VHH binders against q9lmt1. Designs and how they scored, part 3

Target 1, 351 residues: q9lmt1
Amino acid sequence: MLEKESDLTAMEKPNNKHAADSFSSEDLVSPVKKAKKSEEVSGGGEAVAAVGNREAEEDKPSFVSEEKKEFLVEADVAEDKGARHTMEDVWVVLPDASLDFPGTLRCAHFAIYDGHGGRLAAEFAKKHLHLNVLSAGLPRELLDVKVAKKAILEGFRKTDELLLQKSVSGGWQDGATAVCVWILDQKVFVANIGDAKAVLARSSTTNELGNHTEAGNPLKAIVLTREHKAIYPQERSRIQKSGGVISSNGRLQGRLEVSRAFGDRHFKKFGVSATPDIHAFELTERENFMILGCDGLWEVFGPSDAVGFVQKLLKEGLHVSTVSRRLVKEAVKERRCKDNCTAIVIVFKRV

## First folded at step 1 (VHH)

Design b17 (framework vhh_brivekimig_d4)
Fold by ESMFold2-Fast, scan of step 1:
Structure b17 (fold): chain B 351 residues (1-351), chain A 124 residues (1-124)
Amino acid sequence: as target 1 above (351 residues)
Amino acid sequence: EVQLVESGGGVVQPGGSLRLSCAASGFTFDDYAMSWVRQAPGKGPEWVSSISGSGGSTLYADSVKGRFTISRDNSKNTLYLQMNSLRPEDTALYYCARVPYSKEWYGDLTFDYSSQGTLVTVSS
């Protein structure tokens, strides 16, 4: 379908409406997500929308294969302060959050918070964000994608509100970026503010003869997050409308590289936002693992390089805890990462 | 660290030509589609052109089609924009930008990294 429309795509003129907001059509990766979104708006029922779109037996964006719905999530984290004198990264690894917050939906949660100006904002986010997202209505019984996204948005807003109050009473101005993952049943939600990144490793499954993938086939690296830096045109425009100034070195008010963060109370009036971009996707047999990393990791590893490194170690039979440690050691010792370096590796095993 | 460093901006007369370059580092360059985006003073950003990772496919905004040529040299990790028959309305800050790997490139303002921008002024 997309291949057949390549000529039409080449003739199509981009419209500024497609880039208007973090929830604009620019955040959608394909026409399939637009169709799914319109199906939700058209009466909240995928069955009604499916009848309108095409025959039931044809490919449908709302239909998922009933085979192979089960998977196991294994994850671990590694960290190294690099050349820094202090460690301002903090993390969350909850491969089964239902142990703490019972529900019928599978729930896993992972996050990296990269502190700047001190550790206090990152520590606050680690302690409060997931609880605030749960309190805002994150689904625990029946998955509703729209409800999940609203809960994540409200959780970020509430966390920043409470953090800012604490920063005033405590007399501190620390800030933190965030990359956060929630796995609800078979759907993954990735939320980010700032320049930390999530990368997905996705495989090809079968050749044209229905055979298995060949041994040694590489995985594709898929970047799941959009970085928020003051120098980037859309963020720059938003900051300037708020009265913020971006210096010649690309920093907001000459200080911040990032345009979105928790905390940073003195920069909120200049356009520093805690509103995340949220990306959602389905887990299938093609998704092998994810890598979450702070900016320090991604300065010395390209996404494809990191995926190749992790894939090799997993094929050697190494446990995820060893894999995450080897990835961070490679970044710091061999690739000379000088910043705090934190990585979470999340492996999806088909049962 | 992903880094995109531009060069080649300047002042030219109407009908003139400029070639912009963008040196990429910190990622596997040929895995990613790349775009040129511009922003004229007091206006929002406008997508100009995109090229696939291999260089085999290109897209252009109607406003520049037939005048601008996007190209890349993957052996040098460099993106180019050849601008011919320049008009006063082409005056803008020009950015090179990386298209996220998970996104299909439709010739829009979708990107995860961009450069700091180079100024192109078309005036007599």
Scores: ipSAE 0.000, ipTM 0.116, lowest interface PAE 23.3, mean pLDDT 76

Design b18 (framework vhh_brivekimig_d4)
Fold by ESMFold2-Fast, scan of step 1:
Structure b18 (fold): chain B 351 residues (1-351), chain A 124 residues (1-124)
Amino acid sequence: as target 1 above (351 residues)
Amino acid sequence: EVQLVESGGGVVQPGGSLRLSCAASGFTFSSYAMSWVRQAPGKGPEWVSSISGSGGSTLYADSVKGRFTISRDNSKNTLYLQMNSLRPEDTALYYCAKGEYSYETRWLDAFDISSQGTLVTVSS
């Protein structure tokens, strides 16, 4: 047992090589993230699948029309550079996204873009993705789940197409992962590429009184996203068919830990894709909040731990802005997050 | 319109030294990590060294550690590679590249190499 091996778990070990140590702690224009080797992606799609089979908009299965219930959505973001000297995470917090494209449907939009190789791909995605999704036909008057999913897919495709053209003319190779949320009326759509995650805190039971925080109502963490890493078998197979090489430590061409991203112009021929996984679910009295986080957050917080941390602070009456800052501070200061750390907390308040 | 112009190569005896330069234009030099990559005759490309935008962090391939020093002068938009204790196996065309790359990965497909490079020959 070496002293450095016994001090920390494999995921929390300090860098062993001197060159790697000096590089990982410095101001880098093209930072590289280490892959998580754990398959932490859950089958949280069950919550999303249930929404697609509902015909009634009411919380209860009923043939009798009831008055529509509405949720107030409160959200805020916090960020910290961690041990890095540059911030390459970029975010979007739009509780009312209808200001960009007016419509009668409530539209809220939240996203985290985690840049690598520079900030330009993340900034491009922040500026263009939501607009491209709206232009591709995201519903603004009447919600159709199939139309919404198709618009999101096309928005990602178009954004990457335009981004790659700009990267060629500008002579840059930046890339970015993404976790994105759209809330249309009472339905939530989650789309991701790469290793950022969205986690839902959901009550396992519903009381007749609608009290989600009462004793005996456990709050569960549901992972809504699938990580796209080169190390995972399905992504590895796709990459190898494209002629890409995955190093022994799980990196595409020895460099990229992720198998899907916006940009990364030189790696597109090796199988890097901007096609997202999309999950959709309906807001009911069971959904309490969501946490969106970049890779840095999830390196030091398990999904259940993050949900418990946020739930405790919300029960103490803290505002979502304070909760998001405390979550990121805990990750960086107490849990030693070394990467850029960005988190968005989205709270669903019952009317 | 990124332009990179390498210079400083030449013929040296084993144990000798050379300093390579790369003049950069068309981008904000100080904002980007830079790398040196080499290609020996008839062989694939090999990554040599990288330096962060600020110059505070450096990485080296195991084959050149302790012998080569990467540096930059952001006021002159110039990247340098000081090569000491040169060996016959260091003989190659040397290219500079915009960006940070893995020190164990041999590739040119990931580099935007538009320049002719600078030839280093270690003989006799």
Scores: ipSAE 0.000, ipTM 0.108, lowest interface PAE 17.7, mean pLDDT 75

Design b19 (framework vhh_brivekimig_d4)
Fold by ESMFold2-Fast, scan of step 1:
Structure b19 (fold): chain B 351 residues (1-351), chain A 123 residues (1-123)
Amino acid sequence: as target 1 above (351 residues)
Amino acid sequence: EVQLVESGGGVVQPGGSLRLSCAASGFTFSEYAMSWVRQAPGKGPEWVSSISSSGSTILYADSVKGRFTISRDNSKNTLYLQMNSLRPEDTALYYCARSYDEFYGTKYTMDVSSQGTLVTVSS
């Protein structure tokens, strides 16, 4: 977890003196959105406004003498019903999502939606989320991380708004968790709601010389997502403030294990949110592959075990399509996964 | 078997100090972020503080910032919470938890200590 914390937290600028104390995924949109956590700082808007950067322009070095490394992204998906009678997992594999928008940044998009109470919410998210994120302003020509994160947040909000309207007119209550990836040029954005998980396989480094990479080191599993369950303290607090009740077995209103999901119309008044956690990182020679999986995969595979399994098959020269199928087969047939099991393996090859 | 054994709780007067310890076993302690979570009587759990696997990243709840200090000793597989300037509202059962850290906040897993250590701040 050290590499994830040192590398990925460096992409977030807020550090001076423990600035993350009251921070949440909802704070990514605007610091002023959390006035309730800082409400004693202002009797008016002037105190908050004074903290903001008044200059629209910041001079960053624009000279690039080094050639940027290009990455070829190879990905595939595998799925199995497990012991269930129905498949409620839905997935997206778009290695070139920019094909519909000529002249934009190279964009790859991958997602798993784990449906509950039916498949309709997952199917709606598959059809609409990426388009809503693009419509909300996902960068087209020049990458701006803040703009990208705001577009993803708005895309999730808009998707849930439209989904809820359709669930009312259609008379259904389906919900879905989501783990979603966008790759813009050489930056990766990971967004999640619920208990699906994204894991990164990253090459290890030694710290004896400060900036030293060892050849032949095993890959480290870096968990990129935070699960949203009603039993966890921040989620429990948020739910209880919304008037929701968490049962002794950790379920919202006695029924829902997750605290964030698309849909679940009848639980929105009790604090179920479609606001994702969003993490961004840069692709370098250290990042080898990612595994996206629904909770069924992660029930029978620890992150390190999954990374080791995938790494071994890739070293044997197997294609990503075979690797993803072998991973799901191992989960269901050998490890006895009882739930729907879906996994996407995304391999980064330097060109 | 994953085990988290907490100690150091007790009764103190307002303004007092306590140091909590959590001894971990059954897993590679140095590979996990660790957290402290508390539950006051009649209230839900509240996250207090977290520390990354290396100790490089430390986070605190606003209610305890400047008063509490989290630390760890990976060679001893032990997590600590130094609590200073204690207030009546700090009265709670304090739990040690093995957790996952992302950019934003932390959470504990199912292997949170079931015992907790009781901290009572009263006259």
Scores: ipSAE 0.000, ipTM 0.139, lowest interface PAE 17.1, mean pLDDT 74

Design b20 (framework vhh_brivekimig_d4)
Fold by ESMFold2-Fast, scan of step 1:
Structure b20 (fold): chain B 351 residues (1-351), chain A 123 residues (1-123)
Amino acid sequence: as target 1 above (351 residues)
Amino acid sequence: EVQLVESGGGVVQPGGSLRLSCAASGFTFSSYAMSWVRQAPGKGPEWVSSISGSGGSTLYADSVKGRFTISRDNSKNTLYLQMNSLRPEDTALYYCAKYSRTYGLYKESFDYSSQGTLVTVSS
């Protein structure tokens, strides 16, 4: 039987090693450390931050989190089948998920599911994952970081459970990787299984008024996800403990490059897991945008190149829908991406 | 107009208990998370506890965890704070606070409209 991956996925420290390599000395807080700090004081952090900003208002306090600027979330997706004859990527773009996730808490949700062996696992995940996460207790009124992470973990587990049942009854063995984002209030949660990637563009400085310095301020590419490939040391060890074999070409049982996916029912006994790694971080004036992409995008774009490409187009005043289309077109037409290529660009704007 | 009226404060000996109440009006009570915030003499405000609109989630400051219990009755538009094993350092003016949230935008704030209720822990 597969190990209890949910317990291990909550351990963000290994992912922090990979993410930390993307940080400059000006970014002293890793996504994992920031998430842990927020988790320790999640609702208290909001309350404490608001209260801390009001030392002089003891008699009739009125509190506002002035340090946390109002943000508008704009996002769009683009896709291209590349050199393949089929399109097995599916996506979710909900920059305002209030109707899908009713409650008082600001909610946005984005996901890319990269199918392999067919579209059925990706389609199932697109339809069911966010509903299963919601049903598992995703916070909709008061943010609790631990509750949110637990809901995401359970949502992934439940989705895979139901998907595997459907795959047995339907006689199919499709699989899918996933990169998923939830924005709850001022916090971003990134969950992934497989080799899709989320990259954050973060400012290194702000001006004296606390605003981002657009002119002359370089954006750093922060990799928020750890890829789950059979060849990587921690995944290889987990697979081997489960009785799986990694071939000389780096594939689990000679077939799968990825070590985690929804579906792939015949490989579950060999260590394919649907347990995600989860990173959480706080939205501040430093966070400019995120790029979510399937493996096809990241084969032809390095994270820093993708951030630079998107930043240039945004500075030219292009809408996020045009930016996402230009990014995918560049990947496929100019950089000759051979695989399905899907990208979501998520822009954080001050209001 | 949002109105929050606190009650239940008083003088109690160390180790004693008090229950604070906050009567809310002027908004849909069940749609908003609520908090208790306190201010000790000569100190800045300190967040104590929060509860979601449905009551399904609660959060506590480390200083009160295991001793205080936040709850709400949405049918009565009332927020409660049960305070057990009170200590001299719990002496403060306690305020009821309403959270503010906006879809499509990110912001955080607390609304107060009352003077609070005084809790004094002394022998």
Scores: ipSAE 0.006, ipTM 0.210, lowest interface PAE 11.0, mean pLDDT 76

Design b21 (framework vhh_brivekimig_d4)
Fold by ESMFold2-Fast, scan of step 1:
Structure b21 (fold): chain B 351 residues (1-351), chain A 127 residues (1-127)
Amino acid sequence: as target 1 above (351 residues)
Amino acid sequence: EVQLVESGGGVVQPGGSLRLSCAASGFTFSSYAMSWVRQAPGKGPEWVSSISGSGGSTLYADSVKGRFTISRDNSKNTLYLQMNSLRPEDTALYYCAKDYTEYWGSRGDYTYYFDYSSQGTLVTVSS
């Protein structure tokens, strides 16, 4: 491998690392044995071995509770071009999305869109995805988990449909991956396409790992997303059934590293999908914060290392805006990330 | 804490076979997909093969497909790579990896997935 080129093609993500087809092994299988029952896909599992605690979440409607726990959500974003000449990452930070859209149910929304081949697909998704999810029936008054998941799925489908029409009329072929979060009341929904990742920092219980991790105040890093790369077994099977070919370096038609994305008009016939994997979980006193990052962040930060880095800064009393900037600065300056690097840190505080 | 100990490398003639082993400790082995990664002299790392936690799914780089077989024994916390029909271009240091992205991104995390006393297992294919 002689992967040193920062730019690949208009249809590909930036390649600034010698591991051009890198992916996380933890994303292929969940360490939580019962993750399939509470999650859309088992591959969007946890970074550490844990017993499944959310066996029935997907099967039960999540209605407003009289004994609901209230959280304050503080979040901020940081970004850096790395060694690239262009910035193709785009983001959304809406700690109170109800300010823009009417409803009585608490709604927060965060997203990173990682553009490739240009930024037009990422910009389109930023402008339209949340609106399309709302139009598809995202709950605004009473939470129903199944209705929320259906709205997110339809929102992704509609966004890609409209985006592809715009790409044809505009003569562009840009694509974008997405990692998106909605917080409805006390439920978190994580939806992703492509190789951006969401990681949760969760307090450990004494009986889960047998190492008194909760007493030592360490947080567990839980990977909430399954990356969609052509090399993954389920993605590879779908691509091959669609007539697509995966090259020796793991790229669809020799060019595209991801197997799911918005846009990428010329690759849709070969199995590039905009259908997200969706995970839902309940916010409790155990959930401390989340980190959303593009692939550039995760190439230089392991999930547990990123959680440790953020936890240390939060313990020092730094604001989430400073924490997010320090995380991206560490990735680019200290760890030599050369790709576009974008991170959102979302902190949950009890009230 | 997390340790991966590779073994089974050696010198072999073209067309020969070798079986690599990786003994894993410090984590719940069956809960993680495992990979083999190699680095030839003067080149960057190259992904070779991956296997799911259950062993039900496997993936291979096109350069080794049909020649190499990845397998695992979860009862023994051991990962294997059976290498057949070896070629001179297969000459490399072979590494066992639990988290492929962390292997490339962080020097601290990089050493966490490899035996501190080991630098992988060397495979030399020479005519």
Scores: ipSAE 0.000, ipTM 0.138, lowest interface PAE 16.4, mean pLDDT 74

Design b22 (framework vhh_brivekimig_d4)
Fold by ESMFold2-Fast, scan of step 1:
Structure b22 (fold): chain B 351 residues (1-351), chain A 127 residues (1-127)
Amino acid sequence: as target 1 above (351 residues)
Amino acid sequence: EVQLVESGGGVVQPGGSLRLSCAASGFTFSSYAMSWVRQAPGKGPEWVSSISGSGGSTLYADSVKGRFTISRDNSKNTLYLQMNSLRPEDTALYYCARGDSLEELYRKYGPDAFDISSQGTLVTVSS
């Protein structure tokens, strides 16, 4: 049988079942001993991203052109405690995560984990999520979008399972929200739980008269994530079905504002989920950059405002490391962000 | 309404060549890796070759490496398999499939549970 999609992922992606029904490996899950199929590729360059097979068998006839489009990904992070005594945000910046796995697709990985009740859940997620996603079958040689999404879902599930076990043995109840990005070849996958946000800056096209048909910024701010808060109707319904109560102040069991997180052991029985929403898109010349931020950043920056701020600094020729630092400094110093503030800026350049 | 329609098979002498095509519809073709899988008479399915969504990466079974070339035209939603130096053991029904990992393809096309919705295209190499 076909695996059922959860209510949460199905509502976001009404076509998930259709895609799965139309020739999914979910139709055939069995513990079968594998006969080894032969596969072998050759491609030079250890100094190149560790996808040694991407141009293998170059001496054989091909019907396709020799053209290949590549993107250079430049990224950096900045953080500030704001008005808090502790820093509970944790981050990952791996512009070439595939170097640890020779012969795999080029993989870039970025993440922000916003801890609450302590930083132990965020630290655990930083250490284990990417490895669990890889272990769950994230494509290593050839990209399959459906396989990638399934691996990300399983990686989140396994990470939370192991985290909760450690939480019990260690006697802690920390939780963390997450916004995570994987770039495989020219496909971008964004996964989130909680209230951290990813925003994409995408170029507009001109009309047939050579004018922009859209008013406003030349770059459009596209929100790639859906926030998971207990007060939102779909999340509230799911929580109430699980026996959870949303208090008058909009919090699950009077405590949690978010409805999804890693950890939060005492709230799992009331409907706190570690199931992410996943958004995928193609990287083209229209995608300029992405901004990942914890809730603290987005409290003082609207998406369009953040895109405009970053675009201005990039046009001035500033490096991404300076841009990310200036963005966080603006949030904390000028806009008076009170919470931990972490941002990752990811810039896409054509090679 | 996802559909995969294979064509281009036929009868050929050993050492000859054929080019197979797979016309895809009902999904964003460029977002999916694609594979060729074959099934010889009385045998289980065998993975032949895979290509990434962009076309930038390819993999081949050892039995066909150096003889077959997989390619795709994303503007036409079409997958190709150029088969050169054909041998009698290449005789099989050839199917195209979405997916690229050997683990995924083994789950789909393992010998004990094989469900092919498309009709495939028959290649016969006779001497």
Scores: ipSAE 0.000, ipTM 0.129, lowest interface PAE 20.5, mean pLDDT 74

Design d01 (framework vhh_7d4b_2)
Fold by ESMFold2-Fast, scan of step 1:
Structure d01 (fold): chain B 351 residues (1-351), chain A 123 residues (1-123)
Amino acid sequence: as target 1 above (351 residues)
Amino acid sequence: QVQLVESGGGVVQPGRSLRLSCAASGFTFSSYGMGWYRQAPGKQRELVASISYSGSNKNYADSVKGRFTISRDNSKNTMYLQMNSLKPEDTAVYYCAREDYEWGRTDYYFDYWGQGTQVTVSS
């Protein structure tokens, strides 16, 4: 059996007519290949110091490439209530989580928790999930992908366990979906439960037959998450095996649209799960930015539309804080998003 | 069928060098990150070094930084670990591993590991 594990590219793009986002490819007229920039590479051996002058001095540091290629991670969040009376989304933006994660690995953490039935489950997840993931053994020195995924899975499990105990003692039944990102050194981990979505903007490859990676102007939208809705066949099957009933409007026990969430205490016996799907990928020059959004954002923005919108603003030189605010404003004011609308934009810049 | 085969282990004196090789088959090698693990008697298996699919990003355990160099040749479906300035503490069975991540899966226990190659550093 030949199994492909490198499947950030296996996420299926919506096969919609391409006319809607044609504007995103033409704001820069010429194919200016970034591979030819070469002007911002300092220390690439060009004009390298004459190290041979003191080769007998063994205590002098050799010019050895121990310099890591580093990305600057810039991120910000924007939120709007939409037409709702209350705000039940909560979020986490930690571009440098090293203070909570002592070690040599760079750690960044971002999350959106979309509350339903109140804010209490989302607030609990915001307060506890990251700490529970760290406590479960998220790597702090050398990245082991299996250990990292195991820590994330255990963190979700422990968070839901503790949340459910608190919901019983507090007499509430709130629930929350989650889309969560950890960036450990040069690798990204995306974990989700429910219907919030993470989308990656990645530089396109010019030649499908060629295995060479090219830095191009057009960006592809890659959906990194799979939604967990009761209506979807695999989730429906799992729910029905647990004795749950899915109504004609696609809701578990006539109430929940989502099949996975933190909390939702009364629906756990019917198959509501807090087990995330986890997706990991490597940061390279091709990865430009990510957009995390609650269901409200994605109801009015297709993934390609959102990528094109963000790319255009970034090309105009706008800061990520302005870009995130403009994205949410467009969703609510121009596209008439009626639900809570929260988005995090995460930009990767090579140094 | 995913297959990883390690080679290049042996017995060496402290301060010497060895180069380990991992030959991969049964999958698109150039699409996956790879790593080297080691396990000494009575100890847990630990990650020593990792390399991205393109070879551009490399990571090392603090105990081996500056001494070990990980590399890959995607045209030969092979990963290497150059081990310099070997110490008795480096004595272990070294395992080649393919990084496990798969869209839509929550199963973190996939083990695409080789059979291992013994490295012994003795005086």
Scores: ipSAE 0.006, ipTM 0.248, lowest interface PAE 10.5, mean pLDDT 75

Design d02 (framework vhh_7d4b_2)
Fold by ESMFold2-Fast, scan of step 1:
Structure d02 (fold): chain B 351 residues (1-351), chain A 122 residues (1-122)
Amino acid sequence: as target 1 above (351 residues)
Amino acid sequence: QVQLVESGGGVVQPGRSLRLSCAASGFTFSSYAMGWYRQAPGKQRELVASISSSGSTINYADSVKGRFTISRDNSKNTMYLQMNSLKPEDTAVYYCAADYTEYKGWETYDYWGQGTQVTVSS
């Protein structure tokens, strides 16, 4: 059964949505580029790859002009308690998940879980989510995008089901938001619940009018996640339909700012959902890096500012481990982040 | 409103070729990843080949690698599958499918065609 509290998705974001939030990393190849020679399709000798038949080749309408590129994925994490006494953020960094979860398809996995009301929900999600996504059928040999999305959705559902059982037996009510990334072959899947964000740094193109707002800036910040806060119209409607009340300060039952999370046992009846939004995009020469961060990071860094900060340090030749630590240090020490602050920087290097 | 119309199926001898076309209308074709699926009698529907919205990323099932070629023309709102060296085990109904990879939301392909029969006999 579906049994999901996911929003309708039929209602797209209004015209006043920020440009960075509206863009996807999926590239459109211009018609003239598609007229180029068949690069990636020619896998044969006498036979031209899958065409293999001389009479059938003569009527082919077009070939894909772009070659499939290989990428190296380098990533690291940094964290700081901020002004808090406890650290309730946890993370996962698996730049080569095939070391732990064998398969022929290239696989990387990264996640930040931002705990609230304690650390137990975040720790449970860190331990179980990726395993539940794998067991639900995450592709490891041939990338089927719909199978990947179904596996991620089922993994989130199963993780929350088991977590809630544990919270009842253990007598705790902790909750956690999540931002999770899977890189399968040349495709990136981003799944989120709550207010953690993933931001992509993508090179500008000559065909994008908005990309050249500032002359000479080649990287644009693309927000890949949609925050789930009780105050947002679609989430507010879903909560109210479930009998939940949103206070004047924007909190569900006067307590939770977020409308989706793992755990939060006592708020499930009021519409707190563990159903993620999933965004997928192709990895090309335009994608430079991603930044994953909890809400503490994004309170003090705008997406474009974070991309500029990371880009500057990478151009100085700093390793991703140093870059991630400098980003969190800037957030906490210079920009006065008060909350737990965790960030993962994922760099895509072309070979 | 939305239509995916497959064509080019038929009956052929083993070793021959067929070219399938999928004509799309009623949606922004260039924003959707496309795929070819097939379903043989008594079997589950399986992915044969997929192509990203830009055409830059292509994947094939192991059973068809080196024999089938997927392509798309965004200016014509059309996707193709060139099928060479056909085998009896390629006999199936072939379906065109569209998945909005740039949009957050539902877990499955948004649009499906009605299918076209491919029979490889004798």
Scores: ipSAE 0.006, ipTM 0.344, lowest interface PAE 9.7, mean pLDDT 77

